# Ledger of designs, part 5: VH-VL binders against Cytochrome c-type protein SHP (shp)

Target 1, 112 residues: Cytochrome c-type protein SHP (shp), of Cereibacter sphaeroides (p81238)
Amino acid sequence: GDTSPAQLIAGYEAAAGAPADAERGRALFLSTQTGGKPDTPSCTTCHGADVTRAGQTRTGKEIAPLAPSATPDRFTDSARVEKWLGRNCNSVIGRDCTPGEKADLLAWLAAQ

## First folded at step 6 (VH-VL; framework fv_rolinsatamab)

Design f47 (from b3 with heavy chain Y102T)
Fold by ESMFold2-Fast, scan of step 6:
Structure f47 (fold): chain C 112 residues (1-112), chain A 122 residues (1-122), chain B 107 residues (1-107)
Amino acid sequence: as target 1 above (112 residues)
Amino acid sequence: EVQLVQSGAEVKKPGSSVKVSCKASGYTFTSYYMHWVRQAPGQGLEWIGEINPKSGRTYYNQKFKDRATLTVDKSTSTAYMELSSLRSEDTAVYYCARAPKTYDSSWYFDYWGQGTLVTVSS
Amino acid sequence: DIQMTQSPSSVSASVGDRVTITCKASQGISSYVAWYQQKPGKSPKLLIYAASTLQSGVPSRFSDSGSGTDFTLTISSLQPEDFATYFCQQYYRYPLTFGGGTKVEIK
């Protein structure tokens, strides 16, 4: 990969103007949303609440665990992370995540 | 019923410090962020900083970073803002304001304290 | 810092009027704008967040429209209790910043 979780978090922190808050990231990941697609009300809909375990797409395909402890190369490709955040933020929330939300999400996920 | 009750008005001399309290009730104190915002007489609103009551993590507006200190006492559900090296331009009403930790609510304020007027005069 | 510019600084209006207040961000903030109402001697009260979501208990005559950099608060039919100062706030990036305020006063 062209980056690391720490580098991505630092970049989003710079864009947000503030240090990441992993607790906010956890709260966002676990939250139930109504602004996005009705069949994906939460990040947990596909990934589960335990990110060290495999998730599943709406069509039944397995998703590798989000936690770097279980999937060591997670968050090491900057283009892939931007695509993943763009897709999932719009699907779950109904809009792009802010730099602060991206920093918060990755700070929590990278620590798992 | 959610309430944020702030300490009373203060008159301070230039160069001194002031410590304003904000006692929260009607909700779980550690489930929400607490922010501090000030308003000089006849002026707009200016953000000072935030604190996460659960972790004690703080983040400050750079303008105030060297003079402001935000703390909490979880046992009394009370947040504090201390501002040091006071100048006449620090004369303002100081507000504590609550922000939910749930999605999209950590950075806007659903409940505000009544405000504490701090007057800095010679 | 993201600068939030409100216009007008004041507007004179009568009960029943449609009032519009604009807020312009110095850079794109998506939908991360909140609006507050403040009456003299009182703390601000949250009206709208995420550009279009009414806070619980806020009358439906208040609405927001806009995207990116340009946002408008509309009061569709002004009531006596609506004479107040209104502030926008961006929460896209730190530091959090507010508009200069718009005072809605009796014509």
Scores: ipSAE 0.061, ipTM 0.739, lowest interface PAE 6.1, mean pLDDT 86

Design f48 (from b3 with heavy chain Y102G)
Fold by ESMFold2-Fast, scan of step 6:
Structure f48 (fold): chain C 112 residues (1-112), chain A 122 residues (1-122), chain B 107 residues (1-107)
Amino acid sequence: as target 1 above (112 residues)
Amino acid sequence: EVQLVQSGAEVKKPGSSVKVSCKASGYTFTSYYMHWVRQAPGQGLEWIGEINPKSGRTYYNQKFKDRATLTVDKSTSTAYMELSSLRSEDTAVYYCARAPKGYDSSWYFDYWGQGTLVTVSS
Amino acid sequence: DIQMTQSPSSVSASVGDRVTITCKASQGISSYVAWYQQKPGKSPKLLIYAASTLQSGVPSRFSDSGSGTDFTLTISSLQPEDFATYFCQQYYRYPLTFGGGTKVEIK
């Protein structure tokens, strides 16, 4: 696509003013939230805790694994990543993710 | 019982360096971030930087990036802040402060050290 | 850098009074604000984070309101142990920044 995981991470790091921390990204992904939609309290609600496995939407549609090891073209389309982060951050957390949170999430996911 | 115990007060000459320690106990040292914050006499709080004790990765406030060095010794659960090229304006109480590892919690401070007064005078 | 403007710089109050302290961010910070209490000669103590979550052990008379750029810390009925300096802090983006502090002093 038009980008790579490394390019996206670098862009979000520049916007955040700080290097990504994959450990924070893991913690965010696995966390349970109360500020968003009641039926999506975590990123794991749809994607599962093991991101190398297929997930499922609220309506039962299969979601391809998030891990690039299982889905090699993950995080190579900048518009798709922005849409995914916008939708999922608002659904799970109840607000837009900060640039630092985006960098952290992608740093962890890209290593999977 | 979580405790952050800092080294004692220091009096330093302009141009010298100071190294403040912060010994952590009562929790798993590598499971939390450690930050450093200073407060000049009668003034507000100023963030210096952050270290991840597990990886050793640091990030600094631009104001301090050329002079501050944050390190940890995992074997003793101790964090260090070194500040070089000291000026009179660096006279302040320096605090270590713990932050939980989480998306909304890595940047607020649930426990603080008692503070270390560093006085820079000729 | 996100500037945190805190007002007033000081307030004189009596036990039992309602005290409000305002904090304004120079840009939107969503709910990423924390509040600290500092007594003379002591380190700051966390009161509230995420603009509404009371830290364990902190009395319920402390509350926060606001989102975006304008935040308020309220002490509903001031107690003798509440005479202290209060600081807000944004943690939306680096560098982390604090308000200038509000000293709550006895009338």
Scores: ipSAE 0.007, ipTM 0.685, lowest interface PAE 8.4, mean pLDDT 86

Design f49 (from b3 with heavy chain Y103F)
Fold by ESMFold2-Fast, scan of step 6:
Structure f49 (fold): chain C 112 residues (1-112), chain A 122 residues (1-122), chain B 107 residues (1-107)
Amino acid sequence: as target 1 above (112 residues)
Amino acid sequence: EVQLVQSGAEVKKPGSSVKVSCKASGYTFTSYYMHWVRQAPGQGLEWIGEINPKSGRTYYNQKFKDRATLTVDKSTSTAYMELSSLRSEDTAVYYCARAPKYFDSSWYFDYWGQGTLVTVSS
Amino acid sequence: DIQMTQSPSSVSASVGDRVTITCKASQGISSYVAWYQQKPGKSPKLLIYAASTLQSGVPSRFSDSGSGTDFTLTISSLQPEDFATYFCQQYYRYPLTFGGGTKVEIK
């Protein structure tokens, strides 16, 4: 792709005005949210709590693991990452993620 | 009941340091970020920095990064802010304030300490 | 840094009045704004976050409207306990920044 996890994280950090916090990203990913769709209260609803394992959509279709250790080309296409974050943030949280939240999420996921 | 109880008022000389404490109770200390905000007499609020009590990770407002140090003692659920090289312009009420770790999809200060007046005078 | 410009700096009002306070961000902050009330000698108290969500226990006479750069706090029918200073705060980008405050004082 056109980017790397490190480049994406650096871009979101620049937009946020602060370094990423991977622990905060983990907390957000695992959290239960009430502001979004009732059937997707957490990022773990589709991806599971263990991101090195395959997840599944509501219809049972397999989703490749989010962890780059299991899916090496993860987070290497900037347009796909923006689309993924836009869709999942709105579905789970009920709003667009801030640049800081995007930086935090990717910092944790990229280290998996 | 969530409470943040701060240490008492201090009077300091220019060039000295002050260390303010903030004791948390009524919640799991490591589940929320702790921030520090100051307010000079008759003026607005100014953000100093944040600390993650679980990891000890800090992030500071650039204005304060060379003088402010944020720490926590998890065993006593107490947060500390130390400000060094004090000047008269540092005279202010200093607040600790609690913020979510994205657990409720929001970032805001839902509980504040009562404030600690630090007076810097020669 | 994102500058939060609050207006007016003060307003004189009577019980029962509708009071509006505006807050303008120097760049887009979506809905990442919170509003605080501060009474003399007391710490700030959270009223509203995410531009429209009322904090538990806050009376329904308080509301916010706006998104992007322009935000308005409205008190629909001012009560005696509402005479205070109000601050907006953005949490879209570091460093966190506050408006200069609006003092709502008795007419």
Scores: ipSAE 0.022, ipTM 0.697, lowest interface PAE 7.5, mean pLDDT 85

Design f5 (from b3 with heavy chain S105L)
Fold by ESMFold2-Fast, scan of step 6:
Structure f5 (fold): chain C 112 residues (1-112), chain A 122 residues (1-122), chain B 107 residues (1-107)
Amino acid sequence: as target 1 above (112 residues)
Amino acid sequence: EVQLVQSGAEVKKPGSSVKVSCKASGYTFTSYYMHWVRQAPGQGLEWIGEINPKSGRTYYNQKFKDRATLTVDKSTSTAYMELSSLRSEDTAVYYCARAPKYYDLSWYFDYWGQGTLVTVSS
Amino acid sequence: DIQMTQSPSSVSASVGDRVTITCKASQGISSYVAWYQQKPGKSPKLLIYAASTLQSGVPSRFSDSGSGTDFTLTISSLQPEDFATYFCQQYYRYPLTFGGGTKVEIK
């Protein structure tokens, strides 16, 4: 791909003006949100709590594991990551994620 | 009920250090970021820094990075701000302020301590 | 750093008046703005966050409008307890920054 997890995290950290917090990213991923779409209250709704396992869409389509340990090319395409974050942040949280939220989410996910 | 109770007023000489405490109650201390904000007399609000009580991770406004130290004591649900090398322009009311649960990733402040006046006299 | 320019610095108003306070960010901050009320000798109190969400217990006469760079706090019918200083704050980017404040004074 055109990027790496470390490169993406560094870019979001620069945009946020602060270092990523992987524990905060984990907490956000696992959290239940009320501001977004009612059918997707958490990132875990589609991806599951164990990101080394395959998830599924609302229609039952398989989603490859988010963990790079299980899907080695994860977070190596910048356009796909931006699209994924845009879609999921708006569906789950009800707004675009801040650069800090993006940094935190990727810091946790990239370590899985 | 959520409360943040700060230590009492301090009068300090230039060049000294001050350590302000902020005791939290009524919520799970490690679930919310704690921030410190100051307000000089008759002036606006100025952000000093943040601490994640769960991890101990800190992040500072660059203006204060070399002089401010934020810490927590999880056993007593208390946050601390220490400011060193005090100058007359550091005379201000210092506030601790709670951000939402860390998984909300938002830095607005839903509860504030009552403030601690620090006076630096020459 | 993102600069938050607040206007006016003060406004004289009567009970029942509509009061508007503006806040301009030096760059786009989407909806990541909060508003606080501060009375003399007291700590700030959160009124609104995420540009539109009223904090629990805050009266409905307080509202916000705007997105991007320009934001407005409106008090639809000023009450005696509303005479205070109001501050906006951005939380889009570090360092966190506040507007200079607007004092709402008795006419």
Scores: ipSAE 0.009, ipTM 0.698, lowest interface PAE 8.4, mean pLDDT 86

Design f50 (from b3 with heavy chain Y103W)
Fold by ESMFold2-Fast, scan of step 6:
Structure f50 (fold): chain C 112 residues (1-112), chain A 122 residues (1-122), chain B 107 residues (1-107)
Amino acid sequence: as target 1 above (112 residues)
Amino acid sequence: EVQLVQSGAEVKKPGSSVKVSCKASGYTFTSYYMHWVRQAPGQGLEWIGEINPKSGRTYYNQKFKDRATLTVDKSTSTAYMELSSLRSEDTAVYYCARAPKYWDSSWYFDYWGQGTLVTVSS
Amino acid sequence: DIQMTQSPSSVSASVGDRVTITCKASQGISSYVAWYQQKPGKSPKLLIYAASTLQSGVPSRFSDSGSGTDFTLTISSLQPEDFATYFCQQYYRYPLTFGGGTKVEIK
């Protein structure tokens, strides 16, 4: 695609003014939220806690694994990543993710 | 009984360096972030930087990034802040402070060390 | 940098009074604000985080309300042990920044 995981992370780090922290990203991904939609309280609701395995939407449609080890072209299309973050952050948290949150999430996911 | 115990007061000359220690006990050292904050006598609080004790990853306030170095020794559960090229305006009480490892909570401080007074005078 | 402006810088109050301290962020910080109490010669103590969550062991007379840019710490009935300096802190964006402090003094 038009980008790479490292390139996306670097862009979000620049926007955040701080380096990514993969542990914060993991914590965010696994967290249960109350500010967003009640039927999607966590990123794990659709993607599962093991991101090397396929997830599914609320309606049962399969979602390919988020881990690049299982889906090698993950995070190589900047528009798709922005759309994914925009939708998931708003559904789970109830707001757009900050650049720092985006950097943290991708730092953890890209290492999987 | 979480405790953060800091090294004793120091008097330093301008241009020298100081290294303050912060010994953690009562919790798993690598499960929390450690931050450093200073307070000039009679004044407010100023954030210096943070370290992740598990990875050694640091981030600094831009004001201090050229002079401050944060490190940890996992074997002794001790965090260190070194500040170089000291000036009289660096006279302050320096605190280590612990932060939870949650996605939204890594930046407020639930436990603080007792503080270390660093006096810079000629 | 996000500037945190506290008002008043000092307040004289009597035991039993309701005391309010305000903290204004120069930019929106959602609910990423914490409040600390500091007594002379001692380190700060966490009172409240996430704008409204009371730290364990902190008396219920302490509360905060607000979101976005405006936050208010309230002590509903001031006790002798509450005479101290109070600081707000934003943790929405680096660098972390603190308010200038409000000294609560005996009237």
Scores: ipSAE 0.149, ipTM 0.780, lowest interface PAE 4.4, mean pLDDT 88

Design f51 (from b3 with heavy chain Y103L)
Fold by ESMFold2-Fast, scan of step 6:
Structure f51 (fold): chain C 112 residues (1-112), chain A 122 residues (1-122), chain B 107 residues (1-107)
Amino acid sequence: as target 1 above (112 residues)
Amino acid sequence: EVQLVQSGAEVKKPGSSVKVSCKASGYTFTSYYMHWVRQAPGQGLEWIGEINPKSGRTYYNQKFKDRATLTVDKSTSTAYMELSSLRSEDTAVYYCARAPKYLDSSWYFDYWGQGTLVTVSS
Amino acid sequence: DIQMTQSPSSVSASVGDRVTITCKASQGISSYVAWYQQKPGKSPKLLIYAASTLQSGVPSRFSDSGSGTDFTLTISSLQPEDFATYFCQQYYRYPLTFGGGTKVEIK
């Protein structure tokens, strides 16, 4: 770890110009999107709706739970988080997430 | 059928306050953000602020932070914008506008109220 | 604040014309631009969001292009109901900001 969830959230909040909204982050994570890849219409496609449980990639490999309560070192590597957000935002939404969307997603996930 | 129905036109004196209502119907009120935007006659659009109807959390444009108050009444699915210390330059049509929670951002507006003209004159 | 510079203030056009409206952001906003149409005496109507997604019920003659700082709204073949004022809006960063508007008026 070169960072923490709180530091990442604070950085995205500064870039967004507003405090994170964890409820909005939850809504985005659970939503069904049509702008991205047809095989990944939601963040829940790989991670499941219950982020304390293991998910799986499209090729069937296990993904450790996103919730820090189940995976304590989640969101402590800034490069890994940027890569994760870039890949999943483009796959699910079809575009890069805004700083506000990144702040919202991490605010909800970090509290799980 | 989604509708946002605003209160009627107001004429106010400088230094007073105005409170505009926006009654929502045709959707789950707490599932969408509500924003307020104004437009002076013949001018462009200016963002005032946002409210999350579920939590009551607000965020304001710095220009309005000290004068604007956004509230909601969940029991009647009604949003309110109060603007205090009115001046002649506050003469404008004020709009409530809904932002989606479940798309790529809560920051664009898919439905708008019909607008409320607030005239500030001596 | 991100400044949205929209020009021209007005454009005169005839039915059937291709109309292009421009919008420039003072800093990079990726694709987080929405476009609105406003007819006299009425509220704005969402046309396009996320720079490329047409709102349900909006005719396919409306499109936009651009990313980063430079954006254009195009009406491929202007119809009588398209005479209106058009606004761009960025939603990349708070506070939310709009362009100054472009009035599309009859030649």
Scores: ipSAE 0.064, ipTM 0.732, lowest interface PAE 5.8, mean pLDDT 85

Design f52 (from b3 with heavy chain Y103G)
Fold by ESMFold2-Fast, scan of step 6:
Structure f52 (fold): chain C 112 residues (1-112), chain A 122 residues (1-122), chain B 107 residues (1-107)
Amino acid sequence: as target 1 above (112 residues)
Amino acid sequence: EVQLVQSGAEVKKPGSSVKVSCKASGYTFTSYYMHWVRQAPGQGLEWIGEINPKSGRTYYNQKFKDRATLTVDKSTSTAYMELSSLRSEDTAVYYCARAPKYGDSSWYFDYWGQGTLVTVSS
Amino acid sequence: DIQMTQSPSSVSASVGDRVTITCKASQGISSYVAWYQQKPGKSPKLLIYAASTLQSGVPSRFSDSGSGTDFTLTISSLQPEDFATYFCQQYYRYPLTFGGGTKVEIK
């Protein structure tokens, strides 16, 4: 790892100009979206609603749990986190997440 | 130090089966996926399948689904690939390769075994 | 299946040359591409993943550019140890697929 969850959250907060809100992050992660790809209407489509459990890609491939309690080195590589956010935000929402949305999502996920 | 050590070269007749082993050391065996990739002489790399050593769950390339079987022995940190109904075009170097369990990054290979040459000839 | 087309299939180069290898995906794969180096008689070695992230211990003369469908591996100043075959790999969806390889050989 080149970073930590706390450092990543702080960076996104600085870019957003506002503190992260983990509750908004949880709500976004669990929400059903209509602006993205029809086969991925929610972050839960691939990751499940319980992020301590393994998820599954659209093609059936297993995804390691997002929760650091289940995958201790989660959110410790800045390039992987940016790539993950880029892919999931575009697939689910249909656009790049704002820095505020990234801060919110990561604040909730890092606490799991 | 992460190491993946594979079994030695095999010469097989058409119609037979081969079982290649891959012994892992230097990391927690169940914390990474294990994949199998082959390389025919003068050709590119071809993905065979993957296994989660923690659960034993497998996913295969459709081309190999009916002939390939991936297994693990957690007690010895060893992964196995068995390929049945061998044909001359199965002649290749077979590699085991490790992948991280981060979300969408579990599909690139950070460490590879040294390879096992399987020659299928009459 | 996502087809990965590498070009050229081989290139003759001298030490100090800038070498570029192109990889084109048959559909958009975002940044889900990795690059490997394979020396004769050896296993592949990971150079780059996520299109632009250097694996630990890989020299900075190796870099990737691109996103979507078009990716380029660049070796800014070829060294004697860089004569090898290079492969791209997409990991956007199953099945995982590789480019056909580019052999970088001595001129």
Scores: ipSAE 0.006, ipTM 0.557, lowest interface PAE 13.5, mean pLDDT 85

Design f53 (from b3 with heavy chain W107Y)
Fold by ESMFold2-Fast, scan of step 6:
Structure f53 (fold): chain C 112 residues (1-112), chain A 122 residues (1-122), chain B 107 residues (1-107)
Amino acid sequence: as target 1 above (112 residues)
Amino acid sequence: EVQLVQSGAEVKKPGSSVKVSCKASGYTFTSYYMHWVRQAPGQGLEWIGEINPKSGRTYYNQKFKDRATLTVDKSTSTAYMELSSLRSEDTAVYYCARAPKYYDSSYYFDYWGQGTLVTVSS
Amino acid sequence: DIQMTQSPSSVSASVGDRVTITCKASQGISSYVAWYQQKPGKSPKLLIYAASTLQSGVPSRFSDSGSGTDFTLTISSLQPEDFATYFCQQYYRYPLTFGGGTKVEIK
């Protein structure tokens, strides 16, 4: 890929004006949202609460684990990460994630 | 019921420091973020910083970074803001304010303390 | 820092009036704005958060609109308890910043 988790996190931190908070990222990932699509109330709806395990799409297709410990090339393609964040933030939350939210999510996920 | 109860008014000399307390009750202290905001007489609201009571992690407004210290005592569900090197311009009502743990809610404030007036004069 | 400019600084209104308060961000903040009400000698109270979500216990006459740089708080039918100062706050980026306030006072 064209980037690394550390590089992506640093870029989002710069855009947010603050260091990433992995605990806040975990809280967002596990949260139940009502502003997005009714069939995807949480990031855990597809990915599960244990990100070292495979998830499933709504149609039953397997999603590789989000954790880099289980999927080593996670978060190494900047265009793929932006697409993933764009779709998941809008589906779950109902809006684009802020740079701070992106930094926090990746800080937690990259440590898994 | 959720309550944030702050310490009483203070009168301080320039160059001194002040430590304001904010005792939380009616909720799980470590499940919510705590922020500090001040309001000078006749002026608007100014954000000082945030603390995560669970981790102790803080983020400060750059304007206050070198003078403000935010801490918590989890055993007493109390948050503290210390402001050092006080100037007359620091005369203000200082508020603690709670933010929900949901990510987009971590930046705005559903409950506020009653405020603590800090007067800095020679 | 993102500057939040509120207008008007004050407005004189009568009970039953529709009151509109405007908040302008110096740069795009999407929909990340919250609104607060403050009465003299009291703490601010959250009115609206998470784009258009009314805080529990806030009357339905309060609503907000806008995205990008221009935001509006509307009180559809002003009540006696609504005479207060109102503040907007952006939470798009740090540091968090507030508007200068709009005082709604009796005509």
Scores: ipSAE 0.007, ipTM 0.653, lowest interface PAE 9.8, mean pLDDT 86

Design f54 (from b3 with heavy chain W107F)
Fold by ESMFold2-Fast, scan of step 6:
Structure f54 (fold): chain C 112 residues (1-112), chain A 122 residues (1-122), chain B 107 residues (1-107)
Amino acid sequence: as target 1 above (112 residues)
Amino acid sequence: EVQLVQSGAEVKKPGSSVKVSCKASGYTFTSYYMHWVRQAPGQGLEWIGEINPKSGRTYYNQKFKDRATLTVDKSTSTAYMELSSLRSEDTAVYYCARAPKYYDSSFYFDYWGQGTLVTVSS
Amino acid sequence: DIQMTQSPSSVSASVGDRVTITCKASQGISSYVAWYQQKPGKSPKLLIYAASTLQSGVPSRFSDSGSGTDFTLTISSLQPEDFATYFCQQYYRYPLTFGGGTKVEIK
C-alpha cells in the first residue's frame, strides 16, 4: 500500500487538532447507535466485538479480520480506509465521522 | 441522579494558582469524559480542556496548555482543574461539564457543575 | 480554530413569538453543532446536539436546522421560561468553540 496505520492516524490527528484516544475509539466501535440504519446499529454488527476474528456481511459473506495482527495489510491503502470509514460511519452513526473519531477508531484498531 | 458539585468561590492574587474541584455522583465516573469551560463576567463560554477519567488522557486548548492542569481522583470520583500564573483576565466562573463517551457525544455537555467563581485581583 | 458567529447578539420578543437565532461556522462542520440555554446565575443547559437531536426533556418548540456552515435555532412559540441567553457550539474539531451568545429579552 500507499500508507501505514501510523501515517493515517497522524493525518487524522493533524486534521482533528489533537492526539488520538484509542479508548474512545474502542467505545465508539462497540457502541449501539440509533442515528443510522436500523439493521447496522454497531460496527460490531458485521465485524464482531473481537476484531481478530473473521466478520460477516448481512448477506453471509465472510469479512477478513479487521485486526492487523490477523490481517497484516489492514490500513495500508488510504483510499480503501476512507471508503470504509465513509460507508461505516454513515451506515452505523448516520453521518460522517469527525477527523477525531477517525483517529480514535484507527488508533484502537491498529493496536489489535 | 447525576450531579456535579464544585468547590466554592476563590479570591486570588495575580501570579498565584487556583485549584477547582468537581465531585461527580449518580453515574460511573470513568464512563464519561470531563471537560472544563469558563465564562468571564458578561461574556461567552471558552473551552479549557478535556480529561478521560479512565486513562488520565488530557487535551487542552492551546491558549491554556502552559497554565492549566486537569487531573482526576478515581477513588473519590473527583475532577480537578488547576490554573497557574493567574492574571486579572482569568476572573471568570469555571465549570466542569460531563460528555458521554459513546456515539459522537464526547464533545457536547449533558450535565454541568454549578460553577466556581474565581476572582483575580490585587 | 473554527470561529462560531451568532446573530443577533440580542432580540426582544413577546410570548407566542417565533424566534430564530443564527450560528455560522468559519468552515464546514457537517452536523456537529450543539445548542445551550443559560438563565442568569445558572449553568448552561443542553438543548440540541448533532444539529437536530433534541435532548430528553427539552420542549418540542425548540428545533435546529442547517448543516455545513449555517445553523438556525428556532423557538416556534416563545414561552415565559424561554427568556435566556443561547449559545451554539461546534465539536467537529479541536479546540471546541462557542458562539458569542444571543440574549432573548422581554419586549
Scores: ipSAE 0.007, ipTM 0.634, lowest interface PAE 10.1, mean pLDDT 86

